# VHH binders against Alpha-tocopherol transfer protein-like (Ttpal), part 4

Target 1, 343 residues: Alpha-tocopherol transfer protein-like (Ttpal), of Mus musculus (Mouse) (q9d3d0)
Amino acid sequence: MSEESDSLRTSPSVASLSENELPLPPPDPPGYVCSLTEDLVTKAREELQEKPEWRLRDVQALRDMVRKEYPYLSTSLDDAFLLRFLRARKFDYDRALQLLVNYHGCRRSWPEVFSNLRPSALKDVLNSGFLTVLPHTDPRGCHVLCIRPDRWIPSNYPITENIRAVYLTLEKLIQSEETQVNGIVILADYKGVSLSKASHFGPFIAKKVIGILQDGFPIRIKAVHIVNEPRIFKGIFAIIKPFLKEKIANRFFLHGSDLNSLHTNLPRNILPKEYGGTAGELDTASWNAVLLASEEDFVKEFCQPMPACDNLLGQPLLPEGLISDAQCDDSMRAMKSQLYSCY

## First folded at step 13 (VHH; from s4 with F108Y)

Design t1
Fold by OpenDDE, fold request of step 14:
Parts: sequence; structure tokens; C-alpha cells
Structure t1 (fold): chain B 343 residues (1-343), chain A 121 residues (1-121)
Amino acid sequence: as target 1 above (343 residues)
Amino acid sequence: QVQLQESGGGLVQPGGSLRLSCAASGFTFSSYAMSWVRQAPGEGREWVSVISWSGGSTYYVDSVKGRFTIARDNVKNTLYLLMDSLKSDDTAVYYCAKGYDDETYYGYDYWGQGTQVTVSS
């Protein structure tokens, strides 16, 4: 009686694949919390047509439009982000949507400016003192962006680096809801700007920069004060003026060497000594530190590989109506001839 | 023709009050921001205050905050500056200035002749 020892093949216990707890979807981004003061809410209502009771509805409306019309637009749909565009266009949905589209279009169309756009890459510009934001806001609540083109040395870095630094500064400023409501003031000092240096700011670059500022960035420019402009600046401005919308053109104020003219607009207590103010010396280091401290935010925003949005946005987002490049060449040739006759 | 006519200036003691008026004509007053600018003796002009077209938004230089009130009557086409707790440093010619539009609180295309305010003991 051969006891056939039935070797019970213990079937290997199927290791219960632990249900990989799908990482809990990141907590819904904390709902939008308005940081505006009551005065700013009032201002936003009056100037921007922002109604607190409709704010989130309006944001949702813009969100729905983006999803419907531009489903492949790689953009943030966060409340705070979309509000920038609504505020910049006084809660006109169509204009806000167009601005948002242009915002991304500009970034794609100018790789020299928008590639690897981070503070650490702009140390030379920041250290030059080309730009700063004044420590005090204007009495109207506007930050004052101070630009000093004379601080730029063309042999050190190209003019595009200046544009990059301005853009980063604007991106930093627009993070504040207060700035979204109040807008900004630009103070440009052209003291010591040579003709050679000015020639680097050609019509093409000017057009691109103006295009970004007018139609490609969600910021309200309330005034552009120009000081110490050379006589030739009138010619430069005449070249730039056709690219400016009337509203922005009317916000350019030329003060020349008369700082009292500036003081009729900006009080001395917010201006540095360089511009006849009492707010101390012009400080660039503090703003540089602010930008550099925001490095991670900018890396996240600008250094991530843009998803290859397929070629479908091949339609030039530049409004068709900008006049063909052909006729500007002849007028510039005529002006060059007149400029040489006065020397 | 655009006209701005200031009135209400005078001699006042420190701590006193004064009301300036600016009568506007020749333009749609209710469509423009209006400002007060002052010029102290031997000094340049300095911005004092601005009011929006509707009167809903007002802004002041720090030195006058809490003491001065800018107001407007769009029916009367008149800009006002109520000045309380006047100081010697407030001695100046005060000018009414017209803004370029309803939203631009910078720059001026027209000025009044000014009214003298003297704060002296």
C-alpha cells in the first residue's frame, strides 16, 4: 500500500496587488480669496466694472470660453490667473479672452525673449541698474517702474535682455491684485542715452514691445513719464507713436530736464533724489532681490517645456491690420537724410 | 474754449479752513478727471489731489491727507478743494488742472490762473 504522498502544491498566494491608492487628486486649489481692500474693491467697481458678487461667475464665463474656443491652449484656468485678464479688459469677456490668447501668442512668437526667462539668467541686466521699481507707490496706488536705458551697455548683453528684465518685472508686479486694479506708472530716464544706443531700439523691436504692452500683457499702464529725453527723442517718439493706441499715446508725458513738470504728476516724497525727490537714493538692489527670490516661480512658469502645441495656432495672432512693412522703409530713408543734414 | 477759473483763496491763520472752487467751462466737465496742483513761493509746482470724473475716486499727496478734501459738482461744472487744519507749508498758489480723459489721473491739458492761499499768523 504505497502511500502516494499527495504533494499538495501550495498554489502561490496571489499577492493581492495592493490597490495603489491613486494619489488623492491634489486638494482643489484653495478657492479664490480676494485680497483687495474695500477702497480697492470700490475702485475696481468704478474703473474695471468688477462686481464682487459676479466676480466668480465672470471668471467661470471666461474659463468656459477658453475651453470652448481654445481647448488646446495650454493656459492656467485658475481664478486668480484669469482675473488678471478680466481686470485688464474691464471684464469684457471677448477682450479678456483675446488678451489671454495674445499673452501666450507673444511668448511663443519671441523665443529670444521668452526662452529660459528667469531672474538668475538676467543678473547682468539687474546688476546694471537698467530697471527698478520704486519702494513707494504713487498716491494713486501705482507702482513706479523706473527705467534707465543709459545703464545698458550694448557690448555686455543684447537689448533683448532689457526686454526680458522688464517683462519679468511686470510679471512680478501683476501677481498683486492691487497692481491689477491700480495699474503701474513707468518712469523712463533718458539721461546720457547716445544715438548709438538709441539705434538698437529699432522700429521692429519697438513694435513688438508695444504689441506686448498693449495687447499681450494683462497690465494697466496709467502713465509713462519720460525725463531727460534728448532732442532726438521727439523723432523716436514720432516713429513709435503710430504703433500706439490713442489711449496709451495720451499717457506719455515728456518732461525734458524740468523735474518740476514731473512733480506736477508724481509727488517728491515717492521719488528718489535723482529725480528731485525725498525718498532717498535710487535703489536697484531691493527689487533685484525681490526678483531673484521669485526664481522658482519663474522657472515653473517659463522654463517648463511648453507642450508642443501643434501648428494649429499658425494663424499670426498679430492683428491683420498692421500695415505691410513695405511703406515704412521709404519714410525712414527720408528721415535719415534729414538727420544727416543737421550735423 | 476751455476755461478754468479758481476762486476762494485768501489769507487764513494756521489751523484755519478754506474752500477753493474752480469753475469749468468749454468742455464736458463730467468726462474728465480734475486735479489740484500748488506752487509754493520759490518752489516748483506739486501735485496735491485728483478726483475721478464721477467723484467716486479721490487721491491726495501725503502731506494733505486727512486735511484736504477734493470734491466736484458735475451739475455746476465746479471742482472744489476743502482745506482744513491749514499749515504755513500750505501757502501756495493753487491751480485747477484738467486731465486728458476720465481715467487718466496724470497729465494736464488746461490750467487755471490759480488762486493764492496764504497761511500766516
Scores: ipSAE 0.865, ipTM 0.945, lowest interface PAE 0.5, mean pLDDT 88
Fold by ESMFold2, fold request of step 14:
Structure t1 (fold): chain B 343 residues (1-343), chain A 121 residues (1-121)
Amino acid sequence: as target 1 above (343 residues)
Amino acid sequence: QVQLQESGGGLVQPGGSLRLSCAASGFTFSSYAMSWVRQAPGEGREWVSVISWSGGSTYYVDSVKGRFTIARDNVKNTLYLLMDSLKSDDTAVYYCAKGYDDETYYGYDYWGQGTQVTVSS
């Protein structure tokens, strides 16, 4: 209660002059600069509880919570990075923190998907046309992620490569502040999905993908439009639906082969001819080029070499040929859910 | 029980104007995004416009942008579509549609019976 009077006693002009008496330090890199339009600032304020005047205070609060409650968590603390988690959880600090912790935990727990996650490692999937992002956003501001399982031939590469391509794409999409506020729409074309092809999704894999999307990734999915689904899809969806949160489950729209039903939600002028639209033929090459142009960003963020395990344990070097690499890996894995930590 | 009742349609000349209304009852109107969707003769239903729960965000399909204005009155539980510079292409049955929640602008769980708009000389 008494803090308000203390906060008003200090003159900003005097503080500024005092700072000018010191030698200039190296310039800090540019801080966060908001790229949202005024309409999106209004949307973020009303729908996400994002107040521009408090935005960086809220980011600092999340940063402080990470330092206090998870001092050993290896994570970026950059303003732009943390802001994704606040937006995904409507600026609820506790839920944003949990999402951040889960984000890293999910990536550690599934190295088959998240190790070496970069565009050049996924050329077979990208060339197959299994996924793309449509070149135009819907007028409501969402990118449309298009997924086509019939383009996947299981003997060419395992199902985990498709999952890797999805998360690669999601990581690229959430860099956009517009997408952080608006979310995305998924268009999944299930033409050609046989029981044989579907059997490659075991219950463990399906549960992991659902869990990551719902509770471990800072993305807002506004709708999932399913087209050309086989008759058995409704039965499969009914088995999966109890694992979905109610709000997410209500965002699945099954259109069958009825493109008029799809067009009720998605305007024809942003859809390719393959889905009854007027935006030309489906283009998978443009999105692939966007991903490949981001190669270095992905390498920096997600493809760092693993540190040597014997240095992490801080133990004296073994005097002879005991192979310490396997023991070091096991020891770190057995003791923590997190293999590496700073602070 | 959720009820949506459209009104205000009619016959209008090209370049003319109309105001459509949708009276809502049976749910907390101010908790949901609301949309207008239209169906031209022989065509499927096509999204036209959506307005956020508060009215602070509005979106339009490209073909009507700049000509139509969506609005809502959360005191009277009424959704509006103000239609200017009408074209023959705008001839359709216009439906009021309720969204699933306050956050997504996709999907519709309840529909009105529709109101006919006819633009012809």
Scores: ipSAE 0.718, ipTM 0.895, lowest interface PAE 1.3, mean pLDDT 82

## First folded at step 14 (VHH; from s4 with G56S S57T)

Design u2
Fold by OpenDDE, look of step 15:
Structure u2 (fold): chain B 343 residues (1-343), chain A 121 residues (1-121)
Amino acid sequence: as target 1 above (343 residues)
Amino acid sequence: QVQLQESGGGLVQPGGSLRLSCAASGFTFSSYAMSWVRQAPGEGREWVSVISWSGSTTYYVDSVKGRFTIARDNVKNTLYLLMDSLKSDDTAVYYCAKGYDDETYYGFDYWGQGTQVTVSS
């Protein structure tokens, strides 16, 4: 009767897997704090339909729409970011969502402009004096973006660099809630713009730029003042005008060489001497410094590898009707022939 | 036809007050931003003030801030400019100007004939 000593195999104590403290979700981004003055809050209420009491609810509504309809859209969902789009579309959720989608769509569709988009990559454009933001806002609270196409030298860098610089400037300006509410004014000086330079701004590029400004960027353009426009500008404008929404087209003001016409709209005290103002010499260095000082912000936003959005780019976000390749060739040939016949 | 008729100009002493009026007709007055623009002798036209279609938003050139008040009566189709603490530099022809739309405070499609304001001792 051999007592088989049942060796109680002590079951190894299941080492309590230390609950890996799931890294605390990053602290909720600091809650949105409105920086608007009371006057701007009132303005936003009147012009943008922004209600402070509903602001965060409206932002949440847009956020929920993004998550529902575009779950793979690699976008910021921060309150401040989404609010740009709501303000740009007067708190119309559908239009704001569409603008947000277009905003990202434009970036993807034009890699020559949006790849490595940072101030340090645009030093040549910035140093050229092609653009600046005037140091003073106009009486309506709008920053004035000054553009000088004559400062661009085509042999130095392609026209896309100018577009990049404008885009970075707009991105910088739109960071301000004040700018989101007030919008901006563009002052374009076409003095000395040659036919050769103008030819680089073809209909294709014009369409893309206009598309971005109208439907792909969350900014309010309140006016476009054009000064010193040569005769050639009429041709350029004729090319651009069909792509402009009526509302924007009506915000173009051609002043020619008559600076008094400009001064009727923009007071002299905010304008540089170059445009008959009293605000000193046109300064490009200060704005260049602002952009360059923001290098890290732009690198973070624009230089991060876009997650490979897989195959969902198959649907051309461009409405089907504009892709008819065939008829644009004949109308462009006809327009080229008419432009040559007038010279 | 769009018509703008300014009135209320005159001679006033420095520190005095004046009220300009602009009677508007030929368009839906309540749908457009309205502006005052002035032209001093030998100078170009200078934007002075704008008021939104509703009257809720107003802007002023810095030189007149705190002294001038733009107002409108959409029932009477009338634009006003209350001018207080007038200075010699305010001497100008004052024009009423119609904006292009309800939101654009830039550009003007129609002008009045103007009313003379003279500030002199």
Scores: ipSAE 0.808, ipTM 0.912, lowest interface PAE 0.6, mean pLDDT 88
Fold by ESMFold2, look of step 15:
Structure u2 (fold): chain B 343 residues (1-343), chain A 121 residues (1-121)
Amino acid sequence: as target 1 above (343 residues)
Amino acid sequence: QVQLQESGGGLVQPGGSLRLSCAASGFTFSSYAMSWVRQAPGEGREWVSVISWSGSTTYYVDSVKGRFTIARDNVKNTLYLLMDSLKSDDTAVYYCAKGYDDETYYGFDYWGQGTQVTVSS
């Protein structure tokens, strides 16, 4: 879902930075160790324009751009962290920088979702079985994120908790370099979704979630498979489709109740019995355990005190088409207006 | 208009080999990932293999790994499936399918008429 439709594999932005006029930075934090297999290195070169011989130079170029253009942005500058953004934007420096800025802006602008984002804060969602990651990857090494809205009881917790669980899961998944290169697949089972339940995912929530996935999160979504969608799904999809870029919209596959259609897109040997597969019963406990085992890492990375909103608003924050209604959002709108007026 | 024409199927004994071809026309073949999908008698369709636009990256369903090889010739606009060590379970109609873009490895917006592969005795 978070891929650009203009998929040019060469980047003019690399040429714009070839002068190397930037001053030498302070010593880098502990270095990157590549875990990609040779086949994945080849895939990254072909699909992402990642050249292993220049990888660290490309990371340094992004780091230098952050230091020069956003010196007050609170962000990790570690090689592994910055590399996620380069990979998500096919090593286009300008787009990677924009994604990094949007990533932080989106998280700051939506505290209902991103504040205190850790597994132990989401036990109700995890126990409901609303979402899981299937235990087997597909033949390309893509994890399959399985979403089951019928498991959500709106009176138990608000829809924003489901959204939190999705982003928690995505943060865990993008730690894997294989996932950064291969991307993920989403399997969404809409069995039993009523109009009343669907109304909780209105256009304002949809715009924000989709905008973050496309323009504010360093993940590559290769396909979204929809199964068991009710007749009202056309209305649900009509709400989200205007916010989808065309390339991402073309990655939505609606299968209805036709599991044979699903199986032409996701092999049966990685699917649980519930979806006509041969990989056993659907298991939500294993993924929950993976998330809960990562509690300390999430607390260290995402639950630390943040600078005041005013301090962040000194930096240009331009999430594509996203404006929140908080006081920070008013400052963000003024910042966007200021930038738009420069043209 | 996109056209995909499969050929090369037939009757073969277990352990035998076949080469399937898919002639492509009506689109820029080298800009798209291509895949093979099969449908066994009485079964649903099963994805078999996919190849990237350049041919450098390939994936296979586990049941055919080490036995089947997907390949493409971007000069002749032809997709291939080289099948070796065939088993009775490989009996199916085999279809080639065009991906939606250079990165879409599953699914198809166009597919051929199919070619029958029968492994028996």
Scores: ipSAE 0.191, ipTM 0.654, lowest interface PAE 5.7, mean pLDDT 81

## First folded at step 15 (VHH)

Design v1 (from t1 with G56S S57T)
Fold by ESMFold2, fold request of step 21:
Formats: structure tokens, C-alpha cells, sequence
Structure v1 (fold): chain B 343 residues (1-343), chain A 121 residues (1-121)
């Protein structure tokens, strides 16, 4: 769940900016070079309303809106970073802006999950095999994020460490432009999950996690395949379903122990033998190595760098809660209350 | 009522070609991704190919990539599968399947009755 609250945008429209009304402009972002194949450009055009001829103009429009409506928000303004939010919201400028604001607000409002979010802080979770990304993408271009709650022993660490590992993985995955366009697929193996273990993911935590994924993170989830679910899974799903948007709820596919049902959707050659596939044994080490090799980038980008654009003179910065798109009425007040630098 | 009716199956020699058709009715055909799924004798169903609502984006399971072509005609509400260089392993009942929504290529809510393709030596 997010400490974030729903609010409406406070601005009636985006107005032109004046140099005298804003802090000094941030440095020009690094140059952007699109890495999408021609097929993915066509897919992005049709599914996300991404027009290659206007892509950088659209990014500039979002950048200008951030500078005008949230001038004190500590955020990257790089082309590649902003483009993630446009893609996640089908190039709707207002919705992309709200997603960007919520993304930062969610990170600041839940420090138990988002503080010090780097691979080396999570080695025990990564080594447990609780999650991995399968080494082969599905032929439809999605990475398959594999989640195995049976690997988690609640007395060893709290459920929030698993949530940290999920968001660490999502941050790495969304760096790929292919993933920004295609989205991801989740394979969740509920083997061995009792009601007592599932109760640690109660309504409060479920609301927060799902709210962040739907309204505060620039990623699209195309399918959730559930395998080995216990008979009580309908009850577990009923607890989380009120927090899911209808379209996302309809992307949950329950296969039970019937691996033929899973294989109708996911080809066996990308699946490990544990799920009836031909891709060998489930490999958790390769993804862990990818994450650990990215340690410096995570520290630099997401772990409390020195503020580049915050006003440190004249007032203390204190954290404030943020609700979804509907609640963020005054970004200047939110910025005045923030103690955290941009991740 | 959603209806999907496959046709065009038959007996063909290895290396031969077939064109499957699927006539669709009872829904807005041009709003959904459409798939071909096959079931070989004694096996479960396996996804073969999917095509986006416009026809511009296509995907194939690795075993048929380069040999099969999926296409659609949104005026005639018809899905096609052009099958070239057929192999004995392609012997199966081929089903036309409708996707759940306009944004994902996974999951199927309606199926046709299937058409038999037999590739014999």
C-alpha cells in the first residue's frame, strides 16, 4: 500500500514558463537514442500512442509541465527517464505527470521498502530464491518474473524485504525500452503457501503494494499466471481483488497443478523443468548476478544522492504523504516538507 | 454469442502448405488480438501464433517461426494461418482463439471447434 492519497491536479492548464518565476533550469539531459526495433516502434505507436516523429517533443512537454506545476520536485528530467512515464500512460501528459509525482511520493512515503534499495542490501532475499526473472523471454517479448513465496521463511525476515526485492527487480526491468513497450508477465508459484503465511500479506500491505504498482510505478503487467495455488486461494484473491483495476484482475490465470493449462499460454522452451518446461532447472543465480552487477548504478540513481535541485536554504525539508493522481493538489507544499533527496 | 469457425485443414505431405481460415462473429473482431492454438494427438494445447487487432504485430512460437504466417481481414472478420514447409510435428487440431481484452496477448476466452491438420509421410 502507499501512504499516497488521491487528489486532483491543481493546475487549470499548462502555462508557458518564465525564467524569473522558477529556479535556475536543470542542466540539459543526456542525449536520447531510441533502441526500439521497427516492429516495436509500430507496436508502441498503435498500443501506446507513441509517435516517433513527436517523441522528444512529447518528452519536452512533460518536462515543461514538471517545471511549471512541480518546480521543487526532486526528479530526473532526462529524456529516457520521462519517457517511461509517458509510455506507461499511453502518452497522456496529465496522467504521465501524475504517475511521476506518485512514483516519487510512494518512494518517500514508504521508507521501510524504498530506503537503501540496492542489490547488496537484499542478498538474503535474493539468495533464498524468492524471486527471479527467467533467462528467456516469452516469444511475445515479455520477461517472466517468477515469484516463489514458499522460499520465504517469515521468522527470518519480514514480508517487506520480499516487496523490496520485487521493486528492485522492476526498476531493473523497466530500464529496457522493450519492456517499457511490451510489459512483463508474472509467474507466481503458490506451492506450499498456507493461510497463516498468506496472512502476512494482509489488506493494508496488499492495498499499498497494488496501489503503487497500478498508480505509482511505470510498468505494465500483461498476465499473472498462478500455479500450485491452494484451494483457499479464492479467499486470498478476494482480499486483494478490491484493490485491483478490473482489467488487471482479468489478467490473473489460475492453473492449479495442471501444467498443460500453463503451457497453453507459456511455451515449454522458456520454462524450467520445475514448471514442466525444457529450459533446464530453474536458474536464480543469473538474475541475482545481473542485479548485483548493477549495484553502483542503483546506489547512484536511487540511494540518497546529494540533492541536485532541492532548495536547502531557508527551510527544512520534511516528508509528507502522497495519494494517487486525484490527491496531489500542491507540489510546492509537498516539496517544502520532503527530507529525502531524489533516488 | 461469440462464434469462431475454423476451416481449411486436411491431409498434406511433408514440405507442403495449407491455409487455415477462422470466420468470426458475435463480437467486434477488429478490437481483439486473435490466436492460433494447436493440440497434437495425446498432448495438451499449445499456443502457436497471435496477431494484434490491426494485424501489424505478430508473434510465433519458436517451432513455427519462419514457416507460418498469421494474418487477419478485419473487413471480412476472418483470421488466417498460412502454413508452409509443414512437418510431421505440425500434425494437430488447430483452434482459433479470442483474447480477453485489447491490450494483452495472453489468455483465451472463446475457442472454435478446431480443424484437423495431418502431415503424413
Amino acid sequence: as target 1 above (343 residues)
Amino acid sequence: QVQLQESGGGLVQPGGSLRLSCAASGFTFSSYAMSWVRQAPGEGREWVSVISWSGSTTYYVDSVKGRFTIARDNVKNTLYLLMDSLKSDDTAVYYCAKGYDDETYYGYDYWGQGTQVTVSS
Scores: ipSAE 0.726, ipTM 0.897, lowest interface PAE 1.2, mean pLDDT 83
Fold by ESMFold2, look of step 16:
Structure v1 (fold): chain B 343 residues (1-343), chain A 121 residues (1-121)
Amino acid sequence: as target 1 above (343 residues)
Amino acid sequence: QVQLQESGGGLVQPGGSLRLSCAASGFTFSSYAMSWVRQAPGEGREWVSVISWSGSTTYYVDSVKGRFTIARDNVKNTLYLLMDSLKSDDTAVYYCAKGYDDETYYGYDYWGQGTQVTVSS
């Protein structure tokens, strides 16, 4: 029985909840502590349908669904980790589960981007200045991810390195609960982008990148501000537009070389001089330092080997002749939970 | 036809107060974030404040924080900007602007005609 319309979509029936009593794997590190301000709790309630009184119940429901419907999925089951997916899908359990499954599926299906994803592997991109996060958030609480394709020289490194740097940055940004609630803003500077350079971001790569951002990564993109776009930009946009959901497509704001148009959206005091702001020269070194200081965390989370379930059956976990399919399933869930324990 | 009509501007002395109103029609007002944007003489337009669809979340540019209050009345389809402790730097045309949806606080798809606020020296 439901007392609120949202409760019907977020809470399993009493009969479904009986399966939540299955034995759980060994405990992870100490649990979730909410860091949201009261204003952000209110915003999360209204925009994401996040009810603080039900938050951990909703996380448990998602955890139980993962265990039941995807028992072989290698994933963290920590409260803080699962909460990202609930927030990205407005606490719709089925959509959050699908996002979690896609998140891992995308990483396994595109090893050129997601293998060995760590800051030290991307120093060429970081040194080029292709990507940074502005040091100041805007007053609405969003970090501004600044992308500058003009800084990329294709003969120096392939486009997949730029894509790796974007996802590395998104992984760092989404650790912040404020970012999980507020989302991010993208500032993309298309100065000097020719048709030849744009052709490296063809339909196949565009489909993968956009598909992961929309359906395989737990982040909310609130605006994409385009500046200095070339006259051919409408042609470039036409290639990517079929892969954008309509709501996201409507969040692309084209400013041309008119910085007053940009400033109508982004205050000058958070923008560097290069974009007509008063926050000093564009600083790429600070963000690079933040990423590099997080090297160990990235290695622990994204660079650890994990054997396949059937491969584990032939390994030293059990002597030959004692291997069981039930052992593989139960053992791998407990091991994966311990391996993915992080915030 | 989306229409936004500002009113309440005028001439005021430094330290004074004004209340701006924006009457909205032609769309479901309560489904969108709404903003105030201003344009000072010789300058581009500057975002001033935004309010969420329900009115519960508000943001302000740093230069007006603590002095201006944005509010909305979803029954009357009206957006407000309460301006206190006005300074000469606040002299501008103030525009009411409609957001693109209920979730983003960026971008404007419709604008009002503007109302002049002049803070005399």
Scores: ipSAE 0.712, ipTM 0.892, lowest interface PAE 1.3, mean pLDDT 83
Fold by OpenDDE, fold request of step 21:
Structure v1 (fold): chain B 343 residues (1-343), chain A 121 residues (1-121)
Amino acid sequence: as target 1 above (343 residues)
Amino acid sequence: QVQLQESGGGLVQPGGSLRLSCAASGFTFSSYAMSWVRQAPGEGREWVSVISWSGSTTYYVDSVKGRFTIARDNVKNTLYLLMDSLKSDDTAVYYCAKGYDDETYYGYDYWGQGTQVTVSS
């Protein structure tokens, strides 16, 4: 009678699957914190119709409009980002929405400018001294963007690289809430600019740039000061002027070689020696360093693959009212003929 | 026709005060930013101050901050510059200048004839 010892197979203890702690959702992005001084808040109230008590409500309203009307628009919906557009359009929701749509539309419509848009890709432009931002704001709180077209050498890089550098500079400047409220001043120095060089800035490029600045970028341009413009510049400006809204056209100031005329607008203490100021030598290195230090931010913004769904905004966002290609060719032919008759 | 007429200039001792006035006519005064610009002897013109159309926003060159006050009376179509604690370096012809619009604090389409301010011991 062989006692079959029933070996009780102890069932393996079911290892309690450790509840995979679902990674805590990333902390809610820190709520919007206004960095404006009391004076700037007052200014924003007066000039932009920005009311601190309604600011977040207004942002939410724009956000809701974006979600409703443009659900496939790949855009930031962050408070700080949307505020740029509200401020640029004095808290008019419809105009702010249109500006936001145009902002993204411009980027898609001009791949030569907006593809791989980062400071490291623009080292040649930055090193040329084509542009800088002056170290001091003017008394009105505006940063002064200084542009020197003579520093561009066409054999080194195409004119689109200059546009890229300007755009990155504007993107950097509008990160500041102060700049969003105050706006900027442009100082363009045309000293030494040849006709040949100026010819690279054709009507087509001019139209695109003007379109971006007027209707495709959330910045307030308060003034454009032009110095050392050649006599032919009046002709060039006459070509550009029809593309300018009256408001921005009235903000162009031609000073010629008379720096005193410039000083009636911008005080000497914020201007470099090159423009009769007392703020030292014109420095390009400091701003170049600022842009280069922001490389990661720009890579995130401009170098990420656009999600495939964005193909629906294929309608040319250029307003229909811009003159058909045919009239631009005739005006350029007429200008070429006038330029040849003056020589 | 647009007219700007400055007044109130004169001789004053250092530390003294003056009030400049600019009478405006021939345009809607309350729709434009207005500025003061000065020209010292042998120097170029220098921006001094600007005031918005409403008078709510004012800006000054650093050298006059805390000493000068720009003001306007839109009912009287008059721009003012209150100048306190005057210095020798404030000696100049002071010009009233009309801006192009209500929001642009740059550029001028019309100028006054100017008023002489002399600060001397």
Scores: ipSAE 0.852, ipTM 0.941, lowest interface PAE 0.5, mean pLDDT 88
Fold by OpenDDE, fold request of step 21:
Parts: sequence; C-alpha cells; structure tokens
Structure v1 (fold): chain B 343 residues (1-343), chain A 121 residues (1-121)
Amino acid sequence: as target 1 above (343 residues)
Amino acid sequence: QVQLQESGGGLVQPGGSLRLSCAASGFTFSSYAMSWVRQAPGEGREWVSVISWSGSTTYYVDSVKGRFTIARDNVKNTLYLLMDSLKSDDTAVYYCAKGYDDETYYGYDYWGQGTQVTVSS
C-alpha cells in the first residue's frame, strides 16, 4: 500500500499585480515668481502696460491662444517664457502671439544660424572679441551689447557665426526679467571696418537680421549707438533705414569719432577706456565665460531634435510685403557702381 | 517750433542748492521723455538725468544720485532739476533735451540753450 503522497502542488499565489502607480504627473512647474523690483514694476506698468494683478491672467490668455491657433507649435508654455513675448509687445496678445510664432519661424527658416547653436560651437567668434556685454548696465538698467565688426576675420569663420553669437547673447540677456523690462542698448564700433568687410553684410543678411530683431525676437532695443563709422556708413544706413520700423530707425544714433556725443547718452563710468570711459579696459572674457557656462541650457534649447510635426508650418512666415529678391539686386548693383565711382 | 528754455542757473556755494527749470513749447510735452545733460568747462557733454513722459520713472548718473532730483510738470510744460548738496564738480552748463518718444531715454532731437551753474566758494 504505497501511500502516494499527494504532493499538494500549492498553486503559486497569483502575485497581485501591484497597481502600477501611474507616474505622478510631473509637479506643476513652480509658479511664476516675479523678480522685478518695485521700480521695475512701475516701469513695466508705464511702458509695457504690465499689471501685476493681471500678469498671470494675461499669460494664460496668451497660452490659450497658442493652444487654440497653433496647437502644433512646439513651444514652451511656461509663464516666464510667455511673459517675454507679452512684455516685448506691451501685453498686446495678438502681437505677442505673432512674435512667438515668428520667433520659432525664424529659427526654422535659417538653419545655418540656428542649427547646433551653442556657445562651444562659437569659440572662434567669442575669442575674436567681436562682441561682449559691458560689465555694468547703464543707469537706465540696460545691458550694453558691444559689437566690434573689425574683430571679425572673414577667412576664419563666416559672418553667420557673428549672427549666431549675437543671438546667443540676446537669448542669455532676455532670461533676465529686468532685461525684458528695461531692454538693451547696442554699441557698435566700426573702427577699422573696411568696405570689403562691410560688404559681407549684404542686404539679404541685413534683412534677415533686422527681421529677427524687429519681429522675431522678444527683446526691446532701446538704442543703437554707432561709433567710428566711416562716412560711407551713412549711405549704407540710408539703404537699410527703409527696412527698419520707424521706432527702431529713430533709435539709431551715429556718433562718428565724437565720443562726447556718445557720452551724452551713456555715462563714462559704464564705458570702457576704448570709448572714453572709466570702467577699465574692454573685457570680452567675462561675457564669454557667462555664455560658455550656459552651454547646457543652450544645448537643451537649440540642439534637441525638433519634433517632426513642425515641418507643416513650411509657409514662409517672412512677411510677404518685403520686396522680391529681384529689386534688391538692382539696388546693390547701383550701390556698387556708386562705391566704385568714389574711388 | 520746438523750444526749450532753461533757467535757474547761477552762482552757488558748495553744499548749496539750485532749481533748474526748462520751459518747453511747440510739442506735446507730456508725450516725451526729457533729459538733463551738462557740460563742464573744457569737457564734453555728459548725461545727467532722464525722466519718463509721466514722471514715474527717473534715472540719474551715479555722480548725482541722491543729490539731484529730476521732475516734471506736464500741465506747465516744465522740466525741473532740483540740485542739492552741490559740488564744485557740478559746475557746468546744464542743457534740457527732448527725447524722441515717450519711452526712449536715449538720443535727443532738441536742445535748450543751456543755463550756467557755477559752484564756487
């Protein structure tokens, strides 16, 4: 009588599938905290129509418009980001939306400038001393972007690298709410700039850059001071002026070799010795370090693969009204002929 | 025609006070930022102060901060510069200057004739 020990196969207890805790939705981005001083709030109210009590409502309104009208636009919808555009357009929702659309449109339309846009890729232009931001803001709170076209050597890198460096600088500056409110000042030094070098900045590039600055970037340019410009620059400016909105055109100040004229606008204590100031020598290294230290931020913003869906906005968001390519060639031919007649 | 007429300059001792005025005419005064610029003897012109169209925003060169106050009366079309604790280095011709618009604090399209401020013991 072989007791067949019925080995009770204990049925493996069905491990209760632990309810997959749905990953908690990412914590709501930290609520917007305004960093503006009371004076800047006052200024923003006066100049930008920014009302602190309505700020978040206004941001939400723009956000809703983006979602409704441009649901496929790959853009940040965070408060701080959208506020850049609202501030740049004095809280006009439609204009802010258009600026936002243009902002992204410009990036897509100019791959040579916007592809792999990071500080480490621009070491040559940064090391050239082509641009810097002065260490001190002016008394009006504006950062002064100093540009020295003479530092660019065309054989070393293309002019697009200069544009890239300017753009990254602007992107860095606009991260500050103060800069969003105050705007910036540009100081361009044309000392030693040859006509040949200037000719690399052709009408096409000029138009694109002007387009970005006017309608494709959320920054307030409060003044453009030009120093040491050659006499011919007036002619060049006259050609460029029609492409400038009146407001921006009126913010160009040509000082020539008269640094006292510059000093009527910018105090000497914020200017380097090169421009008759007392703020020491022009320093490019400090700003270069700031940009390079921001490498990761820029890589995240500019080097991530754009989602494929953005190819549908292939309509050239360049305002149709800018003159067909054909008329620009004739004007440049005429200008070349006039330039040759003066030699 | 746009006119800017400065007044209130004079001789004052160090530590003294002056009030400069600039009477504006020929334009909508309340629509423009206004500035004071000064020129010391033998020196170039230097920016001193600017005030927004409303008067709500003001800026100063560091050398005059805490001593000078820019103000405006849009009803009277008058710009003011209150100068306290005057120093010898404040000796200059002071010019009133009109800005290009309501929010542009750079550049000037019109200037006054200036008023002389002399700070001397």
Scores: ipSAE 0.852, ipTM 0.941, lowest interface PAE 0.5, mean pLDDT 88

